VHH binders against Aminopyrimidine aminohydrolase (tenA). Designs and how they scored, part 18

Target 1, 224 residues: Aminopyrimidine aminohydrolase (tenA), of Halalkalibacterium halodurans (q9k9g8)
Amino acid sequence: MSFAASLYEKAQPIWEAGYNHPFVQGIGDGSLEKSKFQFFMKQDYLYLIDYARLFALGTLKGNDLQTMSTFSKLLHATLNVEMDLHRAYAKRLGISAEELEAIEPAATTLAYTSYMLNVAQRGSLLDLIAAVLPCTWSYYEIGVKLKGIPGASDHPFYGEWIKLYASDEFKELADWLIQMLDEEAKGLSSKEKAKLETIFLTTSRLENEFWDMAYNERMWNYNG
Key: E = the ipSAE of ESMFold2; O = the ipSAE of OpenDDE; V2 = 0.75 times the mean of E and O plus 0.25 times the DockQ between their complexes.

## First folded at step 12 (VHH)

Design z100 (from z74 with G50A D99G G101A W105Y Y106L S107E E108T Y112S; framework vhh_7z1x_3; at its last look DockQ between E and O 0.74; V2 from the best seeds 0.00; counts 0 for: pae E 6.1 > 2)
Fold by OpenDDE, look of step 12:
Structure z100 (fold): chain B 224 residues (1-224), chain A 123 residues (1-123)
Amino acid sequence: as target 1 above (224 residues)
Amino acid sequence: QVQLVETGGGLVQPGGSLRLSCTASGFKFSSYSMNWVRQAPGKGLEWLSAISSSGSKISYADSVKGRFTISRDNAKNTLYLQMNSLQPDDTAVYFCARGFAYRGYLETYFDSWGQGTQVTVSS
């Protein structure tokens, strides 16, 4: 069993909980309130900004030109293409560009992206990969599962989302990250692997928190 | 090590057809988008077509749309380019290039390519 496969198995209880979350299920059956999905899209916009920063760190942390180049390309794609696509999708959902620009991060968004940036900044390339892989990998699986639900991908609001995450592009990225993780993990100690596992499971949990945040449209639990 | 080997090039008359093949090794072929690009004499690299890992998404440059068809066989680790209605302007070295697609963009990036195969269209 590969290292990534072992992480996958360990994360299954978390990922299953995520898939079964009312937010995700609501996307699949179309019952999710539009406002909740709009909340998600707004916070995801902020998430993507920091996600781009992680790719920049990937370029910095890369140990060879190929790896550096790949992260650079991902960075470029995110900043110069993905953000525009997100804005366009948001607009179709009734969220203006001005509204997106004015969005403040929810506590969960801040915690999630800050955690990833922190472990990536302080750690190795593998720490970064372990941090981002749950998002990429689990979202693809969710997309594929939801796409399998009759009519789900044809939903006027959520269909595009489902198709996007079920796409070959997301699979390819996940596969690339998995491959990198597996290759580099061969030389790691048990202690180092344990660290990566902790990161992987942490961001997996944070994904569930993100679903819950969106479902409850929760900015902060306590307002000062 | 990533290896891509293009074959099938040659000399053809205008209006003729060729089928190029690219055999991949050294990586999981089925996990990568693939591209065809070409370089004509005195010109820069031109992207022609891309196909996603499963083949579910395909794109073409306007210059070859309707004439060229990209396909792949993941079981054989092979990429194909069927070229019909070839014209002298199609004369170039054709390369198979491993791609990396992100969120619907197939033609944006590639990182590895082979030695290329010469295609010459002349009467």
Scores: ipSAE 0.417, ipTM 0.738, lowest interface PAE 1.4, mean pLDDT 93
Fold by ESMFold2, look of step 12:
Structure z100 (fold): chain B 224 residues (1-224), chain A 123 residues (1-123)
Amino acid sequence: as target 1 above (224 residues)
Amino acid sequence: QVQLVETGGGLVQPGGSLRLSCTASGFKFSSYSMNWVRQAPGKGLEWLSAISSSGSKISYADSVKGRFTISRDNAKNTLYLQMNSLQPDDTAVYFCARGFAYRGYLETYFDSWGQGTQVTVSS
């Protein structure tokens, strides 16, 4: 069993809970209230900015020129393609570019992005990959599962989300990160692998917190 | 060790056809987009075609659109280029190249190349 396969197995209770979350199920069956998806899109905009920073850190920490070049292309694509697509999608949902630029992070968004950036900045390339892989891999898994629901891919708003994450291109990203993890984990001690597992499971749980945040349209529990 | 081996080149008359193959080993072929590129004598590299990892997205350069067909067989770890209506200016060394696409675009980085196979179109 590869190291990535062992992480996948251990994460299954967490990822299954994410797939079954009312937010995710509502995307699949079309029942999700528009306001909840709008809330998600606003927070996801902030997430994407810090996600781009993770790819910048991947470029810095890459083990060879090929790896550095791949992370550089991912950084470019996130800033110059994904962000444009996100803004266009948000506009169709009634969210202006001005609103996106003014949005503040919810507590969950801040915790999630801050955790990933802290782990990636202070740690190795593998720490970065372990932090980012669950959202990439689980989104692909969710996209594929939801695409299997009759009519889901054709939904006028949510179908685009499903098709994006079920795409070959997103699969290729997930597979590349998985292959990097497995190759670079060779020769690590059980203690070092346990550290990576903790990171992987932590961001898996934070992904579920992100679904729950969006479903409840929650900025802060205590200060409103 | 990543290896890409092109075969199927040779001499063909104008208007003829050839099918190129690229056999891949040393990596998970089904996880990568693949490309065909050529280099004519005295010219730079020319990108010809790309195919995504499952084969669901295909693109062609204008110079070969309608004449060349890219395909892949992931069970055999093999990439193909069917080349029809060949003309003398198609004479080149043809390379397969492993790429990586992201965010729905076929513009890719090529991180591994084959040795190339010579295609010569002449009477």
Scores: ipSAE 0.114, ipTM 0.593, lowest interface PAE 6.1, mean pLDDT 89
ESMFold2 (binder alone), look of step 12: mean pLDDT 85; pTM 0.859

Design z101 (from z98 with S31N S33A; framework vhh_7z1x_3; at its last look DockQ between E and O 0.07; V2 from the best seeds 0.00; counts 0 for: pae E 14.2 > 2, placed apart)
Fold by ESMFold2, look of step 12:
Structure z101 (fold): chain B 224 residues (1-224), chain A 123 residues (1-123)
Amino acid sequence: as target 1 above (224 residues)
Amino acid sequence: QVQLVETGGGLVQPGGSLRLSCTASGFKFSNYAMNWVRQAPGKGLEWLSYISSSGSKISYADSVKGRFTISRDNAKNTLYLQMNSLQPDDTAVYFCARGFAYRGYLETYFDSWGQGTQVTVSS
């Protein structure tokens, strides 16, 4: 069993809870209320900015030109394709470009992005990969599972979202990170692998907190 | 087996219009982003336009923005490029390509290409 496969297996209870979250299920059956998706889109805009920064750090920390090139491609795709798609969705939901630029992070968004950036800045390339991989990989898993729901891919709004994350293009992003993780993890001690596992499982849990934040439209639990 | 077949090229006068088509087979077209790329005589490849699998995201190179329109019909497995206000500098072989584009690294991002269709713009 590869290292990535062992992480996948250990993360299954966490990712299954994410798949079954009312936010994600509401995308699949079309029942998700507009306000909850609007809240998600606003916070996800901030997330994607920091996600791009992680790929910039991956480019910097890459151990060879091929690895640097792969992270550079991911950085470009995030900034120039995924962010543009995000802005188009936001516009259709009535969120102006000016409003997107003024958004402040919710507590969960700040915790998630700050955790990943701290891990990436202070750690190795592998620490960075372990931090970001659950986001990409679990979105693909969710997309594939939701696509299996009868009628879900035909939904006039959410069908497009589902097809995007079930796409071969998105799978290719996940596959590149998985392959790099497995290659770079060769020769690590059990203690080193346990550290990477903790990072991987932590961002998997933060992903679920992100779904829950959006579903409850939660900025902070305590007023200042 | 993945196949992409371009049609619709030809000779046009400056200022004219052409509509290119690309028929796809051997894969689930609706799951893939598609691109148009061209190669002028004696020049390298130039990325022109991108369209997401659903058609909801579209991008153009500065050289064709405002003159070219990319579209797709997922029910017919067909990609289109409407080219208006054609200029002599648009003379090239035009290819459709499956995959995700990054300017300057086109071959790395595309796994499938058509054989191309010639577009010639001259008086």
Scores: ipSAE 0.000, ipTM 0.147, lowest interface PAE 14.2, mean pLDDT 85
Fold by OpenDDE, look of step 12:
Structure z101 (fold): chain B 224 residues (1-224), chain A 123 residues (1-123)
Amino acid sequence: as target 1 above (224 residues)
Amino acid sequence: QVQLVETGGGLVQPGGSLRLSCTASGFKFSNYAMNWVRQAPGKGLEWLSYISSSGSKISYADSVKGRFTISRDNAKNTLYLQMNSLQPDDTAVYFCARGFAYRGYLETYFDSWGQGTQVTVSS
């Protein structure tokens, strides 16, 4: 069993909880309130900004030109293509560009992206990969599962989302990250692997928090 | 080590056809999107076509749309380019390139390519 596979197995209870979350299920059956999805899209916009920063760190942390180049391309794609696509999608959902630019991060968004950035800055490339992989990997699986639901991908609001995450592009990215993780994990000590596992499971949990945040449209639990 | 080997190039008359092949090794071919690109004499690199890892998503440059067809056989680790209605301005070295199309709506990236195969279209 590869290292990534072992992490996958350990994360299954978390990922299953995520898939079964009312937010995700609501996307699949179309019952999710639009406002909740709009909340998600707004916070995801902020998430993507920091996500781009992680790719920049990937370029910095890369040990060879090919790895560096790949992260650079991902960085470029995120900043110059993904953000535009997100804005366009948001617009179709009734969220203006101005509104997106005015959005403040929810506590969960801040916690999630800050954790990843902190882990990536303080640690190795593998720490970075371990941090981002749950999002990429689990979203693809969710997308594929939801796409399998009759009519789900044809939903006027959520269909595009489902198709996006079920796409070959997301699979390819996940596979690339998995491959890198598995290759570099060869030779790591048990202690080092344990660290990566902790990171992987932490961001997996944070992903669930993100679903819950969106479902509850929760900015902060305490506003005092 | 990633290796890509292009074959099938040659000399053809205008209006003729060629089928290029690219054999991949050193990586899991089925996990990667693939591209065809070309470089004509005195010109820069031109992207021609993209195919996703599963083959479910395909795109073409306007310059070759309707004439060229990209396909792949993951079981054989091979990428193909069927080129029909070839024109003199199709003369170039053709490369297969491994890459990504992250949300591949607008841009295609590649990180590895072979030595290329020469295609010459002349009467």
Scores: ipSAE 0.467, ipTM 0.762, lowest interface PAE 1.1, mean pLDDT 93
ESMFold2 (binder alone), look of step 12: mean pLDDT 84; pTM 0.852

Design z102 (from z98, 15 letters changed; framework vhh_surovatamig_d1; at its last look DockQ between E and O 0.62; V2 from the best seeds 0.00; counts 0 for: pae E 8.3 > 2)
Fold by OpenDDE, look of step 12:
Structure z102 (fold): chain B 224 residues (1-224), chain A 123 residues (1-123)
Amino acid sequence: as target 1 above (224 residues)
Amino acid sequence: EVQLVESGGGLVQPGGSLRLSCAASGFKFSSYSMNWVRQAPGKGLEWVAYISSSGSKIDYVDSVKGRFTISRDNAKKSLYLQMNSLRAEDTAVYYCARGFAYRGYLETYFDSRGQGTLVTVSS
């Protein structure tokens, strides 16, 4: 069993909880309130900004030119293509560009992206990969599962989302990260692997928090 | 080690056909999108065709649409390019290139390619 596979197995209770979350299930059966999905899209915009920063760190942390180049390409694509696509999708959902630019991060969004940036900055390339892999890997699986629901991918609001995450491109990225993780994890001590596991499971949990945040449209637990 | 070996190139008259093949090894072929790229004499590298890891998504440069067909066999770790109605401007060294894409990106990236196979279209 590869290291990534072992992490996958350990994360299954978390990922299953995520898939079964009312937000995700609501996307699948079309019952999710539009406002909740809009909340998600707005916060995801902020998430993507920091996600791009993680790719920049990937270039910095890369141990060879090919790895560095790949992260650089991801960085470029995210900043110069993905952000536009996200804005376009948001617009179709009734969210203006101005509204996106005015969005403040929710507590969960802040916690999630800050955690990833922190472990990536303080740690190795593997720490970065371990941090980002759950969102890529689990979203693909969610996408594929939801796509399998009759009519789900044809939903006027959610269908595009489902198709995106179920796409070959998303799978390919996940596979690349998995490959990188497995390759770079060769020779690691038990202690080092345990650290990576902790990161992987933490971001997995944070994904669930993100679902819950969106479903409850929760900015902060305490408003003052 | 990633290896890509192109074959099938040669001399052909305008209007003729060729089928290029690429044999891949050293990586999980089914996990990667693949591309054909070409370099004409005195010109830079040009992207020609793209196929996703499963083959469900395909794209071509405009100049070859309707004439070229990209396909893959993941079991055989092979990539193919059927070229019909060849033109003089199709003359180039053709490379098989391992790709990388993300989400709905329109840009196509590749990180490895073979030594290429020469296609010459001439009367």
Scores: ipSAE 0.431, ipTM 0.746, lowest interface PAE 1.4, mean pLDDT 93
Fold by ESMFold2, look of step 12:
Structure z102 (fold): chain B 224 residues (1-224), chain A 123 residues (1-123)
Amino acid sequence: as target 1 above (224 residues)
Amino acid sequence: EVQLVESGGGLVQPGGSLRLSCAASGFKFSSYSMNWVRQAPGKGLEWVAYISSSGSKIDYVDSVKGRFTISRDNAKKSLYLQMNSLRAEDTAVYYCARGFAYRGYLETYFDSRGQGTLVTVSS
């Protein structure tokens, strides 16, 4: 069993809870209230900005020119292609460019992105990969599962989301990160692998908090 | 260790056909997009064809559209290039190249390639 496969297996209770979350199920059966998806899209816009920063850190921390080049291309694609697509999708959902520019992070969004950036900045390339892989990999898993629901990928609002994360392109990103994790983990002690497991499981749990935040349209629990 | 082994090159007359193969090992072939690239004498690398990991997306450089067909067999871990109506300009070393497309195509990106197979189109 590869190291990534062992992490996948340990994360299954967490990822299955995410798949079964009312937000995710509502995307699949089309019942999710539009306002909750709009809230998600706004917070996801902020998430994508910091996700791009992770790719910048991956470029910096890459162990060879090929790895650095790949992260650089991912950074460019995120900033200049995916975010354009996200803005276009948001517009079809009734979210203006002005609204996107004015978004403030919810508590959960801030915790999630700050955790990933902190472990990536303080740690190795492998810590960065362990931090980011759960959202990438679990989104692919969710996309594939939801695509299997009859009619889900044709939904006028949610179908595009499902198709994006079930796509060959997204699978290839997830698989590249998995490959890098397994390669970089060769020769690590069990203690070093346990640290990476903690990071991987923590961002897996934060993903579920993100679903819950979006479902409840929650900025902060305490308004101070 | 990633290995890509090209075969099927040779000497062919203009208008002829040739089928290139690439045997892949050392990685999960079905997880990667694949490319053919070529290097003509005295020139740099030119991207020729792309196929996504499932085979659902395919693209070609304009000069070979309608003449070349890329395909893959994920069960056999093999990539193919059917080359028809060959021209002198197609003379090159052809390489099988592993890569991935990400969110709007990084079509010229690839992280590994094989040793190449020579195709010579000559009267």
Scores: ipSAE 0.012, ipTM 0.407, lowest interface PAE 8.3, mean pLDDT 88
ESMFold2 (binder alone), look of step 12: mean pLDDT 82; pTM 0.844

Design z103 (from z98 with T108V; framework vhh_7z1x_3; at its last fold request DockQ between E and O 0.56; V2 from the best seeds 0.00; counts 0 for: pae E 3.8 > 2)
Fold by ESMFold2, fold request of step 14:
Structure z103 (fold): chain B 224 residues (1-224), chain A 123 residues (1-123)
Amino acid sequence: as target 1 above (224 residues)
Amino acid sequence: QVQLVETGGGLVQPGGSLRLSCTASGFKFSSYSMNWVRQAPGKGLEWLSYISSSGSKISYADSVKGRFTISRDNAKNTLYLQMNSLQPDDTAVYFCARGFAYRGYLEVYFDSWGQGTQVTVSS
């Protein structure tokens, strides 16, 4: 069994909880209140900015020119294409570009992005991959599962989200990260693998916190 | 190790057709987009076509659009290029390559094990 397959198995209780979260189920059956999805889209905009920074770090930490080139193109695509798509999608939901640029991160968003950046900046390429892979991989799996729900892909607001994450492009990104993780993990000690597992499971849990944050439209628990 | 083996080339008359095959091993074929590229005598590599991992998205260079059809069979780990209306300037060695596409950006990984397959279009 590959190292990535081992991580996948260990993460299943966490990822199943994410799939079953009312936010995710509401995307699939169309019942999610629009305000909750708008909240999600605002926070996800901030998340995507730091996601792009992870690709910048991947460019820096890449072990060969081909890997560096791929991360560089992912960085460019995220900043220029993904962000444009996100802004266009947000506009159809009634969120202006000005609103997106003025967003303050919720506590959960800040925790998630700060954790990933800290791990990636202080660690190796493998630490970076372990941090980012769960959101990439689990989004693809959620997209595929929701696409299987009759009518879900045709929903005027949520259908586009489902199609984006069930796409071949997103699958190829996830699989590329998986293969890189498995290649670079060869010969690692059990201690090094346990560290990567902790990172992988932690960002998996943070993804579920992100669903819960969006569902409750929660900025901060104690300061309102 | 990644291995890509191209077959199906040969000598053909102008206006003729050929079908190229590329058999893959050593990696998860269904996880990658695939590409066809060619190298004419004395020229650099020319990208021709790409197909996404499931086959749901396809793109062609303007020079071959409407004449060439890319396809894949993930169960057989095989990529195909149907080439119609061949002309002398299609004469080249044809290679398949795995790749990666994201948001309109394409990486082509040129790591084929074989020598490519020669296509010669001549009277």
Scores: ipSAE 0.292, ipTM 0.695, lowest interface PAE 3.8, mean pLDDT 90
Fold by OpenDDE, fold request of step 14:
Structure z103 (fold): chain B 224 residues (1-224), chain A 123 residues (1-123)
Amino acid sequence: as target 1 above (224 residues)
Amino acid sequence: QVQLVETGGGLVQPGGSLRLSCTASGFKFSSYSMNWVRQAPGKGLEWLSYISSSGSKISYADSVKGRFTISRDNAKNTLYLQMNSLQPDDTAVYFCARGFAYRGYLEVYFDSWGQGTQVTVSS
């Protein structure tokens, strides 16, 4: 069993819980309240910004030109294409660009992106990969599962989201990250692998927190 | 080591057809998008066609749209380009290029290609 496969197996209880979360299920059956999805989209905008920064770190941490180049391309695509697409999508959902720029991060968003940036900056390329892989991998699986639900991908609000994450691009990216992880893991100690596992599972849990944040439209747990 | 081997090129008359093949090895072919590109004498590299890892997404350059068809067989690690209605302007060395597409319908990248196969269209 490859290292990535072992991580995948260990993460299944977390990912299953995420898939079964009422936010994700509501996307699939169309019952999710629009305001909750709007909350998600706004916070995801902030997530995406830091996500781009992670790709920049990927270029920095890359051990060869091809790896560096790939992360650079991902960075470019995120900043110069995906951000615009996200804004356009948000616009269709009634969220203006000005509103997006004025959005403050929720506690969960801060926790999630700060954690990833922290482990990526302090650690190796594999730490970065371990951190970002759950959002890419699990979202693809969620997308594919939801796409399989009759009518789900045709939903006027959520269909585009489903199609996006079920796309080959996400699969290809996940596969690339998985392959990199597996190749480099062969030379790692048990202690190093354990660290990567911790990161992988942590961000997996943070994904679930993100779903729950959006579903509850929760900025802060303590709001006195 | 990533290897791509293009075959199927040759001399053909205007209006003729050719089918190019690209055999991939050294990487998980089914996990990568693929492209066809060409380089004509004295010209730069021209992108022609893109196909996603599963084949579900395909795109063409305007210069070849309606005449060329890209396809793949992941079980055989092979990429294909069916070229119909060939014209002298299609004369070039043709390469298959391993791609990395993020939002492939808008941005297509590639990082590896083979030795190429010569296609000459002449009367």
Scores: ipSAE 0.697, ipTM 0.856, lowest interface PAE 0.7, mean pLDDT 93
ESMFold2, look of step 12: ipSAE 0.229; ipTM 0.652
ESMFold2 (binder alone), look of step 12: mean pLDDT 83; pTM 0.837
OpenDDE, look of step 12: ipSAE 0.590; ipTM 0.812
ESMFold2, fold request of step 14: ipSAE 0.108, 0.147; ipTM 0.590, 0.611
ESMFold2 (binder alone), fold request of step 14: mean pLDDT 83, 83, 83; pTM 0.845, 0.846, 0.840
OpenDDE, fold request of step 14: ipSAE 0.689, 0.680; ipTM 0.852, 0.849

Design z98 (from z88 with S106L Y112S; framework vhh_7z1x_3; at its last look DockQ between E and O 0.85; V2 from the best seeds 0.00; counts 0 for: pae E 5.8 > 2)
Fold by ESMFold2, look of step 12:
Structure z98 (fold): chain B 224 residues (1-224), chain A 123 residues (1-123)
Amino acid sequence: as target 1 above (224 residues)
Amino acid sequence: QVQLVETGGGLVQPGGSLRLSCTASGFKFSSYSMNWVRQAPGKGLEWLSYISSSGSKISYADSVKGRFTISRDNAKNTLYLQMNSLQPDDTAVYFCARGFAYRGYLETYFDSWGQGTQVTVSS
């Protein structure tokens, strides 16, 4: 069993809980209130900005020119393609570009992005990959499962989300990160692997917190 | 070691057809998007066609749309380009290239190339 496969198996209780969360199920069956998805899209915009910073760090930390080049392309694509697509999608949902520019992070968004950036800045390329991989991999898993629901990918509001994460291109990104994790983990001690496992499971849990934040439209519990 | 090997080039008369193959080894072919690119004598590289890892998304440059068809067989680790209605301006070395895309509709980038196969269209 590869190291990535072992992480996948250990994360299954967490990822299954995410798939079964009312937010995710509501995307699939079309029952999710539009306001909750709008909240998600706003916070996801902030997430994508910091996600791009992770790819900048991947470019810096890459161990060979091919790896650096791939992260550089991911950085470019996130900043210049994905964010344009996100803005266009948000506009169709009634969220203006001005609203996106003015968004403040919710507590959960801040915790998630700050954890990933902290791990990536302090650690190795492999620590960065372990932090980022659950977002990519579990979203692909969710996208494929939801696409299997009749009519879900044709939904006027949620269908584009499902198609994005079930796409070949998203699978290709997940597969690339998995391949790099397995290659870079060769020769690591059990202690080093346990550290990576903790990172992987932590961002898996933070993803579930992100679903819950969006479902409850929660900025801060005690902000007054 | 990543290897891409193009075959199927040759001499063809104007209006003729050729089918190019690109055999991949040293990586998980089904995890990557693939492209065809060509270089005519004295010119730079010209992107021709893209196919996603499962084959579900395909695109073509305007210069070849309607004449060329890209396909792949992931079980055989092989990429194909069917070229019809060939004209002298299609004379070039044809390369297959391993790509990488992100977030579904993202721009395609290449990280590995074959050695190329010569296609010559003349009477």
Scores: ipSAE 0.115, ipTM 0.593, lowest interface PAE 5.8, mean pLDDT 90
Fold by OpenDDE, look of step 12:
Structure z98 (fold): chain B 224 residues (1-224), chain A 123 residues (1-123)
Amino acid sequence: as target 1 above (224 residues)
Amino acid sequence: QVQLVETGGGLVQPGGSLRLSCTASGFKFSSYSMNWVRQAPGKGLEWLSYISSSGSKISYADSVKGRFTISRDNAKNTLYLQMNSLQPDDTAVYFCARGFAYRGYLETYFDSWGQGTQVTVSS
């Protein structure tokens, strides 16, 4: 069993909880309130900004030119293409560009992206990969599962989302990260692997928090 | 180590056909999208065609659309390019390139390619 596979198995209870979350299930059966999905899209916009920063760190942390180049391409794609696509999708959902630019991060968004940036900055390339992999990997699986639900992909609001995450292109990134993780994890000590596992499971949990945040449209639990 | 080896190039007359092959090794071929690109004498690199990892998505440059067909056999780790109705301006070195796509973006990226195979179209 590969290292990534072992992490996958350990994360299954978390990922299953995520898939079964009312937010995700609501996307699949079309029952999710539009406002909740809009909330998700707005916060995801902020998420993507920091996600781009992680790719920049990937370029910095890369051990060879090919790895560096790949992260650079991801960085470029995120900043110069994905952000625009996100804005366009948001617009179709009734969210203006101005509204997106005015969005403040929810506590969960802040916690999630800050955690990833922190472990990536303080740690190795593998720490970065371990942090981002749950999002990419689990979203693909969710996409594929939801796509299998009759009519789900045809939903006027959520269908595009489902198709995107279920796509071959999205899977390719996950596979690349998995491969990188497995290759670079060879020869690591048990202690180092345990660290990576902790990161992987942490971001897996944070992903569930993100679903819950969106479902509840929760900015902060405490208005101080 | 990632390796890509193109074969099938050669000299053909205008209107002729060629089938290029690209054999991949050193990575999980079925996990990656693949591309064909070419470089004509004195010109820059031109993207020709894309095929997703599963083959479910395919795209072509306008310059080759309707004439070229991309396909893959993941069991054989091989990428193909069927080129029909070849024209003199199709003369170039043809490369297969491992792709990296994210979220279905239209932009195509490559991180590896082979030595190329020469295609010459001349009467």
Scores: ipSAE 0.310, ipTM 0.676, lowest interface PAE 1.7, mean pLDDT 93
ESMFold2 (binder alone), look of step 12: mean pLDDT 84; pTM 0.846

